# Ledger of designs, part 6: VHH binders against Guanine nucleotide-binding protein alpha-13 subunit (gpa-13)

Target 1, 348 residues: Guanine nucleotide-binding protein alpha-13 subunit (gpa-13), of Caenorhabditis briggsae (q4vt39)
Amino acid sequence: GCNSSSLNKLQVPEVRASRSNTPASQKSSDQSYSHIRLLLLGSAESGKTTVLEQVRLLYKQHFTESEYFHRRAFIYHNIFKCIKSLCRAMKMSDIGFADPINMGRSQSIIADEENHYGIFSKELAEKIKCIWADKSMQSLYARRSQFNLNDSAAYFLNNLDKINTLDYKPSDRDLIMAYVPTCGVQNVIFTASNQSFQLFDIGGQKIDRRKWATQYEGIDAIFFCLAISEYDQKMNEDMVTNRLDDALKLLETISEEPMFATTPIYLFLNEIDVFCEKLDVIPLSNYRKDFPGGDQDDALDFMENLAVAALGKRDKSLYRVYRCIAIDTQMMAELLSTVFKDIMKRKR

## First folded at step 1 (VHH)

Design c6 (framework vhh_7w1s_2)
Fold by ESMFold2-Fast, scan of step 1:
Structure c6 (fold): chain B 348 residues (1-348), chain A 122 residues (1-122)
Amino acid sequence: as target 1 above (348 residues)
Amino acid sequence: QLQLVESGGGLVQAGGSMRLSCAASGFTFSSYMGWHRQAPGKQRELVAKISGGSTAYDDSVKGRFTISRDNTKNTVYLQMNSLKVEDTAVYYCARDEYYYGSGIWEGAFDIWGQGTQVTVSS
């Protein structure tokens, strides 16, 4: 149980450092040098936290009941915030709802000032379902770059009946799909191929980036997550800076950091599915004048070249570039296995 | 504790000026902030928003109101000039962390202040 006021704050339950007490029993020598230390970086919503959650699930780190409760609360809250944002966007459009009744439902949702950290009433759930199913709403959502909504909105809205039950416990898939903001620095200790790793995750919003430099010391490799789908989106913090430009500048800054001169960077070009979907409706050339056109593979190659250019003068041996879908557990299992083996080879 | 506290409201004559302040505690500004108002018998409306150096205003206040923030003091301001009787309302400060967009009416505001009364007499 928790206090009601705690549900209104950014709170991350204490994450267990390991799956068991075994590491504590190994304190007979200084084992700080035995861990390969990984720093997970990226802007907010780049998929870096999803990568951390994939590591927890794939390498069998346990979620606590408190963590499930916290995730569940934010799933409901984020669903309601998403639908409310979409309703506000519809109000500003000149098209209107396909079902006129949804105008009144939408206004009701806009006027609802509750945080909704719990299960939705039957009436509220029905309003949400009717609004989401509206053809005009679906048309608006197809142009979602105007609202910067991530893929979790459609996932949870499409599955509302399963989620909106008293006995709902988030599945592994739900945990991967959930947007839960991070506070402070999270870390996970795990074992792959008899090697111990420690992965540090830091908040990616501009405010959180002030803390990044505190984690630079002793890093063996950097995981940098870049959501290439953000090519048409603006930063929350100023509403003028292109999110991809911000991420590329951040990557350039990290690559030029003197402490990382010999530290390999593993670049995860995330959300390639969302990127390819967007290309079908929002031409890349509208945002990148130097893109000459072409198919989806040409666009992916172009984005990869932008990311590599941001690495600057970095030697090819000190970076790897991977295209991924962070929410795809099978893809991430294969990718992370490859990455960990490459890192281990560098340390031998 | 996440809290927004407004101050600076009161009574002012038409044509006058007033500055409202909004102080945040328990968090630092990382998203866009907005000033909303609610006149008696009317729904709450967003009049100004700021994110970084970018600002947007409702047509009813453009050229008269200026929103700004001081990130070192964790405070947002609304400078109101050339006040009209129809500007009479309770003014609320609010934070939005989730929604992204370019229009004045974009956003999902999740932390609200208690409001400060502004009364403009003729």
Scores: ipSAE 0.000, ipTM 0.113, lowest interface PAE 19.1, mean pLDDT 76

Design c7 (framework vhh_vobarilizumab_d1)
Fold by ESMFold2-Fast, scan of step 1:
Structure c7 (fold): chain B 348 residues (1-348), chain A 124 residues (1-124)
Amino acid sequence: as target 1 above (348 residues)
Amino acid sequence: EVQLVESGGGLVQPGGSLRLSCAASGFTFDDYAMAWYRQAPGKGRELVAGISSGGSTSYADSVKGRFTISRDNAKNTLYLQMNSLRPEDTAVYYCAKEGDYYDSSGYWEYFDYWGQGTLVTVSS
């Protein structure tokens, strides 16, 4: 039933502390860990999984051949599903293609029921490239929030020729850009500055969030990922709730949780590049009536203030706020180094 | 209705062999990548082996050279041939197909755990 499917999506952490009752053997196991314990929170689309993958790449947790196989197949499948969704959106919006020939190409893509887990034929690759290059399609993509389209779609569609080769192996950047939800408890044990850390990733679906806090006693810090670019998007679960409002409500809930009253929260305000790009097409004031207007810096300041307000009456020593682009490995390397040093300083 | 039914698990001595099977129905088997996962007592789920719709295979480092994944598209069946079994291979083994649920800006399933699993115990 629904309980078993919920449990399958809510992966049980390998190290879980319950306040009410912990068996003696489990307490002994917990005491064997000298790690600083970090909880990674946010919706799946907030860049949470990207942060986890950046930690894996930056702190030398190698991908297995099996993981590369899955990434490769998933990348092809996602490229095809993205272009098919865009073609359906064009049809639903009744927008004409700039090149009328692309109407027939789009119809053939919509009619294609194959899953495409492998290399595309020359004919299919050319159809995809022609459709993607169409000026009307590019205009539709700029309005992508109205059609619930993934912001990483452009990366893969722009790199199709590089990806569509028999010997293709995903690069570190391709792995970071890929949407790869994984089964099992995602946690990473890694070392930074001679200190051992364990980072726990818990599933980000709306129904999963209510029980996150009760499973973690003794968490040393919380990493909270917030995609500020989602200010104009609705939740797929109900198609009514604004994605940013949902994320802010989750942040408020976590900050108010008694278990986390003294636990520092590191806020990662993610997708600042996508946010700034969207402001040129989708005004923030259309979704935030209390935004007084201004340039991109004013909008970023507004979003940061909105996130800080969601923390409530939390002491300033118990949070840090960072603007980031989770897919930018250099930015994330510097940011994570700063964060880990701050956490270590708190522990002495 | 998608169904994945695993079989072939059991008790085996270290160094022994087992062949696991997964009977698939309710979807176009040929179009999906398939995988074997395992979950050992007290551990999370681990991807063991994968096979694409085109037959390309990949393996976890822990089983590479010992396990072989294969598929029979005519029979809609996935196989895992396990050789040189070790006590650390003791786990429930799950058959998984790639998810066909796509939500263009939401969460989607990478692999579905549609089977109930089959227990493999490697012990003297």
Scores: ipSAE 0.000, ipTM 0.126, lowest interface PAE 14.4, mean pLDDT 75

Design c8 (framework vhh_7n9e_1)
Fold by ESMFold2-Fast, scan of step 1:
Structure c8 (fold): chain B 348 residues (1-348), chain A 125 residues (1-125)
Amino acid sequence: as target 1 above (348 residues)
Amino acid sequence: DVQLVESGGGLVQAGGSLRLSCAASGFTFDDYAMYWGRQAPGKGREWVSGISGSGGSTAYASSVKGRFTISRDNAKNTLYLQMNNLKPEDTALYYCARGEDYDILTGWDSYMDVWGQGTQVTVSS
């Protein structure tokens, strides 16, 4: 059900648009339907939604005015969440603001309990700009991998003046960079190399495990997104579960499901750029004692081996592993083309 | 400041019952799905149950279905877990978590952004 929100739920398409969707495994009785059916899986911040949006943009699926409105709202929300997170991190750190006035500005942002799904006031926008420009804040941001921060924070914060206008319309790049939670089942029908595909994202869908055989029967391939940059992150420092370990456990669960025993899994090891940046500041060996050391390629190989191990005893013909940066449209175009060709070979 | 504080854990004999509570503060409780998870000694975190913001939808891990009941009192900003017919394998630190939604397929951690400190439940054989 729908509860109170800073936004009118009737104006937020995500809450409604996908709820009535037929389950991903449901097939038409129409004999003319010949889609290769792909299931998109991964945690909330794995790049899964970004992959779906890349497919929509690369294969000429248009965004509706309702979808632009929804994404614009979440762009403002994401900017505010990011700056608030950074302000909390400054408060907990040994670093004081370079400009003492920013201490008061930071405190007011931390105390602000609104969700900010709309355009910022001039006062709030100036506070955000002043805090973001602070030399100590920029130093803290260089260590951003130690904090639970949206990867696109700098992109939006550096473009705040453009975004904080009454007539702002998100660009294709803005849509790719935005984190937007999914609700229900999202699907995209598209054509690549004269073959029809249907990609299902079940983000937010509340699915009974007992119904997996019914819901996912007839899936031709699984796309699993894994953010390897999360090797140093926990949901909370009081918890023993590492974010990467949790994602690997989800992959293990999917790989062990009997209905997917013969379904190929395409692993997208996402955020390799963020991962490599983190290695310079946060050694992998601090979190993985069995990592023997080495360069960035050695670390990437180690992470790939962890992902493959999570697949268990799955035959190697039933998986592929790819390294990617989901927000890089050119890289994703080349990668997805390669993946779709591999899937088509399996159906011959 | 967003906080989740669990309580109600303790020692109980197999076949017994416990009721856990989670007091939420610093956010609009009704807007969020809420979850219970647990961590047994030497194991990772396991999703136990989830409830929608309105309380209209609930879900349970197969290991606890029929024995545990999740509920919420939005007027009191409190989440509950009624645990019946407890088994030694239910021994764990039980956590309350906030999130947008729950989904068994994607795992309980996918949309959860705030976690409590936990309350210990020990079930004797």
Scores: ipSAE 0.000, ipTM 0.130, lowest interface PAE 17.8, mean pLDDT 75

Design c9 (framework vhh_rezetamig_d1)
Fold by ESMFold2-Fast, scan of step 1:
Structure c9 (fold): chain B 348 residues (1-348), chain A 126 residues (1-126)
Amino acid sequence: as target 1 above (348 residues)
Amino acid sequence: QLQLQESGPGLVKPSETLSLTCTVSGGSISSSSYYWGWIRQPPGKGLEWIGHIYHSGSTYYNPSLENRVTISVDTSKNQFSLKLSSVTAADTAVYYCARDLEYSSGWYEGDAFDIRGQGTLVTVSS
């Protein structure tokens, strides 16, 4: 048979995609016309969901009990997924664990096929803590950018005892650090400087060009997230296409769409910290033949130029480019304030 | 514990539809953590991703194959299937079914498909 976990079934709230089959931009209610309508786009793990959560945090959107429960479930899932990926990476290394006992613990975690959306058993939590504390594991994690691992792994793994309790309530920081997948169309209505905004997140899914004309009518601005740190990574879906190339092609397609000809695009070049860390060990020139070499600032300028080139013949007044770290709430507060002020000036 | 096994005809005529089924044992296909997909390796070439499906029926296809590919899932039988229409000699390959991660966090090159079937050779010839 079926390997069926009661924990996965009972502790994960039922999450259904938005029942509205109407694309965000096609909603024509009077309420929709009262808002400045923003479209949030980007590839999977570009940081767009983090940007959405930052908007919720900074502009005081309230989480329901069900939303907290759902996000808590994905925090546990993300912790387990991260430690399992690290265990797989250790298995592929020549060094092995500093504590030989952790080899058996690691094999147990790799063999564990449960989704772990609930609290960890005391035994599993102890295995995770022992593995994470291993000096060889810490050395591997120092090179995490080479393995597509997010920086939030250390945040949650270092706080496992606090998180692994039945009465755990995620903090604002915990909500920002957690990766929660977008199910269907998410939207957030918020107010900034007496102006009402509605931000639509369609998810990291590929949308073909013919569908956009029917889905994105009435959008006032586009937020496009690019994880520039992905320059050395292939798409998990095909293991052939470079992730950055896919994101740049999507940006090009959006920028050239006739209905967006006068719609401003705000580019968020995300994960600049991971990018700079990765440059120290993986030269950009290995993946970008036209990069002439240089320091971290030269590499950042090169990446920004790639993104601007993908915008094509778009007028400079119709785009802005920002370097950011989406999980940095203070940086995002300042950036989003600047962006919303710019959008409001366009509507004056 | 978790095992995937391909089944279906090893020979398909040009212009016909290639049809393969993957049977999952030792685990449930109704997992919210994984996609279930198909990859192929033509003789002397690298791996090519065909597409994947979530247990809800949501599908993602390689754009190069999108007009010819259909992937379906039957959660009651713990199976998922591939149909590739209008085949040509270029579709001759070893076809693998595979478990794919829902989240790309922790992936690096070579670790995208953590469990695969043994592969089945499909030859397109008259």
Scores: ipSAE 0.000, ipTM 0.125, lowest interface PAE 17.1, mean pLDDT 76

Design d1 (framework vhh_vobarilizumab_d1)
Fold by ESMFold2-Fast, scan of step 1:
Parts: structure tokens; sequence; C-alpha cells
Structure d1 (fold): chain B 348 residues (1-348), chain A 125 residues (1-125)
């Protein structure tokens, strides 16, 4: 398995946080001096939204009914997108369903252009359950790393009956697994070790990256999320640019930005579990010719060295690198506690 | 480069109407599902309405029967027709594109990312 030796024995976070959707650039004078201001950056699906949700959950934030409604809508939408992607994968791989009836069901799902932000009809739910239970579909899903399919699909599809109810309210685990998008700028105010922090989360798209690079003065630290498992994936925007290369270029741009010249960067190398799983099927050397081969630890070291190289000539005191699994709440609790303590030490 | 530019916001009396537009460029507009989101002062952002590449629509319960989402693929434009506006509809409205590329099996799970800058709608007497 993957070596997490880069993650030290960590401290537990404190009890309470509150949420604010105020952009970093709109801080009030009385708040600007008490809060340590953190900017959360990363490409789409880098795990930055998951990190934000972990902070909310670990520090005992409350969700409004409107926020649960929004997240519930995206859980249904994501379940339908997951099953549709799996059906397309079956078709592309020319794999026959174990139950021939599921071929027609799969084609129906592929042809269904609804967004499905609400509860599924009985007919649709049964169709999804029959497709998911198919032995050929389960075999394809077992090889999901070969097709870049998300692990959250199994979580939700296995729990469809619980989720597809009129009174469904997402659990804390459902919220972590949901990959619900951040819309524009969101922030979280929380307390760790008697210090108030404000974490700003903004979109990771190319347009958003250009926008926030010119707006966020007075940031005390940057959290940069990098999904190392994306070494074999292409950008959905152009379908030619490697996702890891795009993320490394973004990191380089941020590290070279004059506004952030003295701002510490905390680099979260996310999805180390998915990365290690992929290495057995998709060799790293196929995408990184400069990788000399080796075991999973050698590959992790190589990826860490790529990320550090992207930081350029940045002084070693102005960055930290951590390997993580953003959906692992216990790992994230320990990691975030260590990070917050390091940030506090810098402000003394 | 992907661009989404919202317009049509403004001040309107309760019971009034506004039509929001979103001009899309830099991608094959007809191939993507699109949505409108909003963020009211002091509140979280919420999905208002969604529309598939084929034209199927979905709405938040708070706006059903009052708002209509539509698209013009020939003009690469998304619309939100807002009728019977209420003070609680006051928000910045954002145009969003589905993050999943429909033909790419290696795409992330489909969800909407906010690409637009937003347009302010104020409903006040």
Amino acid sequence: as target 1 above (348 residues)
Amino acid sequence: EVQLVESGGGLVQPGGSLRLSCAASGFTFSSYAMAWYRQAPGKGRELVAGISSGGSTSYADSVKGRFTISRDNAKNTLYLQMNSLRPEDTAVYYCARDSEYLEALDSPLGYFDYWGQGTLVTVSS
C-alpha cells in the first residue's frame, strides 16, 4: 500500500467553527486583525472542496436547511452522472451485460438528458439498481482506475434506497463523499488552539485562477491541493493538456506571484490511495518518462519532487508538503491540526 | 478559453419580472448542461435552475412556477426568465457550466462549476 510516513503524529482540532460566505477581499476592520486568513487553491476535483467540508465537519459547523437542500440536489445529480458514465464505459469497452435486459436499460440511461436534481422515480431507481447489480458492471467498476472513474460512485449506488427517499437528509459522510461544488467564493471561520482562522475557497477554473490572483491581498497562508492521481488524465476544457501538468503550472504561477512571495504554501498531495492503486495498472513511466521506475514509495517521492520543483526558487521555510487522502476524516483531522500549529508558529 | 458573461440584473419591485442572459464562449455550448445559481446576502449559494443539453429543465422548489430556464444553442446563450419576484429572490445570480465533458470517460463526476462573474438582482419596494 501507499506509504504515509510524510504525515506525522498530529494534534486534534478544537470544538467550534462558524461559516461566512464573505470573500477574502471584503474583510471588515474588526475581523481583519483577529483572523489568520487562509486561501484554498487547486484545480477542479483536486480535493479542495473536500478539505473545506472536512474543516466544516471537524470544527462542528451547522448547515442550514437551504444548504442541505443544495447538497441533496447535487448528490442525486452526481449519482445519475456516475451511472451514466459507467454505462458509457461499458459501451466503449464493448462489454456485454450479464443480464441482456440491462443493455436496453443502459442505452436508456445514456440517452437520458435530464439533470436529475431531485428524487428518482421508482422506474429510474429500479433501472439504476439493476444496472449497478449486473456482474459485468461490477467487473468494470473493479477496474475503475483504468477508466478514471470516481470511488464515490460505489458509496452512493450501494446506498441508493436510503438516499432516494422524500425525507432524505445527507449525513456528514454523504457530504464528504458528494463532491458538491463551491459556487464562487465561500469561507469558513473556525477556531483551532485558541486562534481564529478564516479559510477562503474559490473556484479552480482558469477564469477563477486569473481573477483571484489579482484580488487577495493580506493572505497569511495558501493551502494548495494537488490530486497526484490525475497523472494520466486530460483536461476536460481542451482534452489534450495533462491534468497534473496543468496543476503543476498553476502551482508554479502561484509560487512566482509577487503578492505571495513571502506567503507560506501548504501543499496537499491528495489521493495517494487512488494514485498507488493506479500505479499497478497505469505505469507512471507512460506519462513521466523521467521516472526511472521503482515501487509505490519511489513513485510518491517522484511526485513530491515534481511538486517541489514547481515551487521554483521558493525558500524552504515558505512551504510544507503533505501526503493525504482528503476524504479520510481522521487523517485530515491530524494533518490540519499540524498545519494550523505551524501557521500559528509563523505569526509569533 | 471558457467564458461565461451574465447580464440583465437590476432593481425591480416585488411582483415584477427580469430576464437574465448568459453569453457563453470558448466551448461547444450545445454539448453541456447549464445552470443558474444564486447567493443572497449573508446566505450560502444555491442551485436555482438547471437545463440539460437536450433542453430538459429542473428547478428549486422556491422558484418553481415563477422562473423559467431556457437556452439558445445557435446564439450560445442561457436565459433565466424571472416572474413574480419576491424580496427573498434578492441575490447575485451566477451562470454555471457542467464540469463533465460528455464524451470523456476520464472526466470527473459531473457537477457545475461557477464560470461567470455574476449579476445582481435586487427586489425592493
Scores: ipSAE 0.000, ipTM 0.166, lowest interface PAE 17.9, mean pLDDT 75

Design d10 (framework vhh_lunsekimig_d3)
Fold by ESMFold2-Fast, scan of step 1:
Structure d10 (fold): chain B 348 residues (1-348), chain A 123 residues (1-123)
Amino acid sequence: as target 1 above (348 residues)
Amino acid sequence: EVQLVESGGGVVQPGGSLRLSCAASGFTFSDYALYWYRQAAGIERELIASISSGGSTNYVDSVKGRFTISRDNSENTMYLQMNSLRAEDTGLYYCAKDTEDIYYSGEGYFDYWGQGTLVTVSS
């Protein structure tokens, strides 16, 4: 369960050898081109930004200096927030560090109020490395799904020496593994199989959702990302709303929008790996009373049925449902190729 | 209740200077990191400068040495001093704030945005 056997057979993407980056200073006509317009929607942390980054990497070469700076800044920030959260989890769980000195280091990390958008000082980097290497911390991290911690942190913490250098340039993998929030409206223009597409990414946090309606006109397809692993989590915006319930309500409202009555919706049920990992520790039935029990495949089927139910009375020809791991570049390459071919078949 | 209001944008010749201001209300200004983003036509919104609650600053390389971010906690205002302006600096400039107390549970940052202020560098 929660592996390739849970996915439909996919095709690998065909990408052209040369993609042109649009220079920042290039005059752009506001004339409408024959782009297929895609709207990327989902709540915060649904994986929608990761899907956009996968599209950029698979169908557009090279990031600009500004884009590297933005991702680099959030890589440092997220590493620091992660180690701070892990230190708080150690304190909350009443687990002692294997090295007693790390207790003092942990307390100083918790007390550090800086956001750390830049390279870490030698002192801070050494402190982080010592805490991360602690055997009790590693044992806590092995149980990370019990504490709602993302596993991307291990990737960066295991590579801290490489990342914490003055001339660090994020690799393609680093860019995919980084959590970077979408602010306002972002878009990427790309070509797949001789067809030009424009993908619009809008912030998924509640404050950004008021802007969604401004982008509804002229949309050819909707990509809706839903992190099924969030069945046990609360929204940070209010600390009471279940994240999955919020995402399902958003999907329902999008499916019911009159402007989208004939617009196909491609559902990306993301984080199936994290979902299956959580099921072993946090039973789905604790949050979904209608779940009759079963194995991981039964739980995945149940979650897919919840998402389909949220689409309401939508015609089956106007949606597709995919199970995915957005950070898995190979899986996303095959999935996106299949999706773009389906969209092109609908249009021409 | 949270409000961010940008001002100071305008039309300027290449090599000129502008000072942008972001007036904030509805939160404890000194407790939050603040940042400037810009958006040029056809390009995604990009982070160009940040300032932490403790005063630490960061800049994208293209503006480093030309732009200076600062804050005045007594006036609840953040500034961006822009010197040696280039045509590529043209765009809408947005003030934003995040939260410093986000837990690592799959949740992101909570950004509050202003309306933006337009900077046009032309000759």
Scores: ipSAE 0.000, ipTM 0.208, lowest interface PAE 16.6, mean pLDDT 77

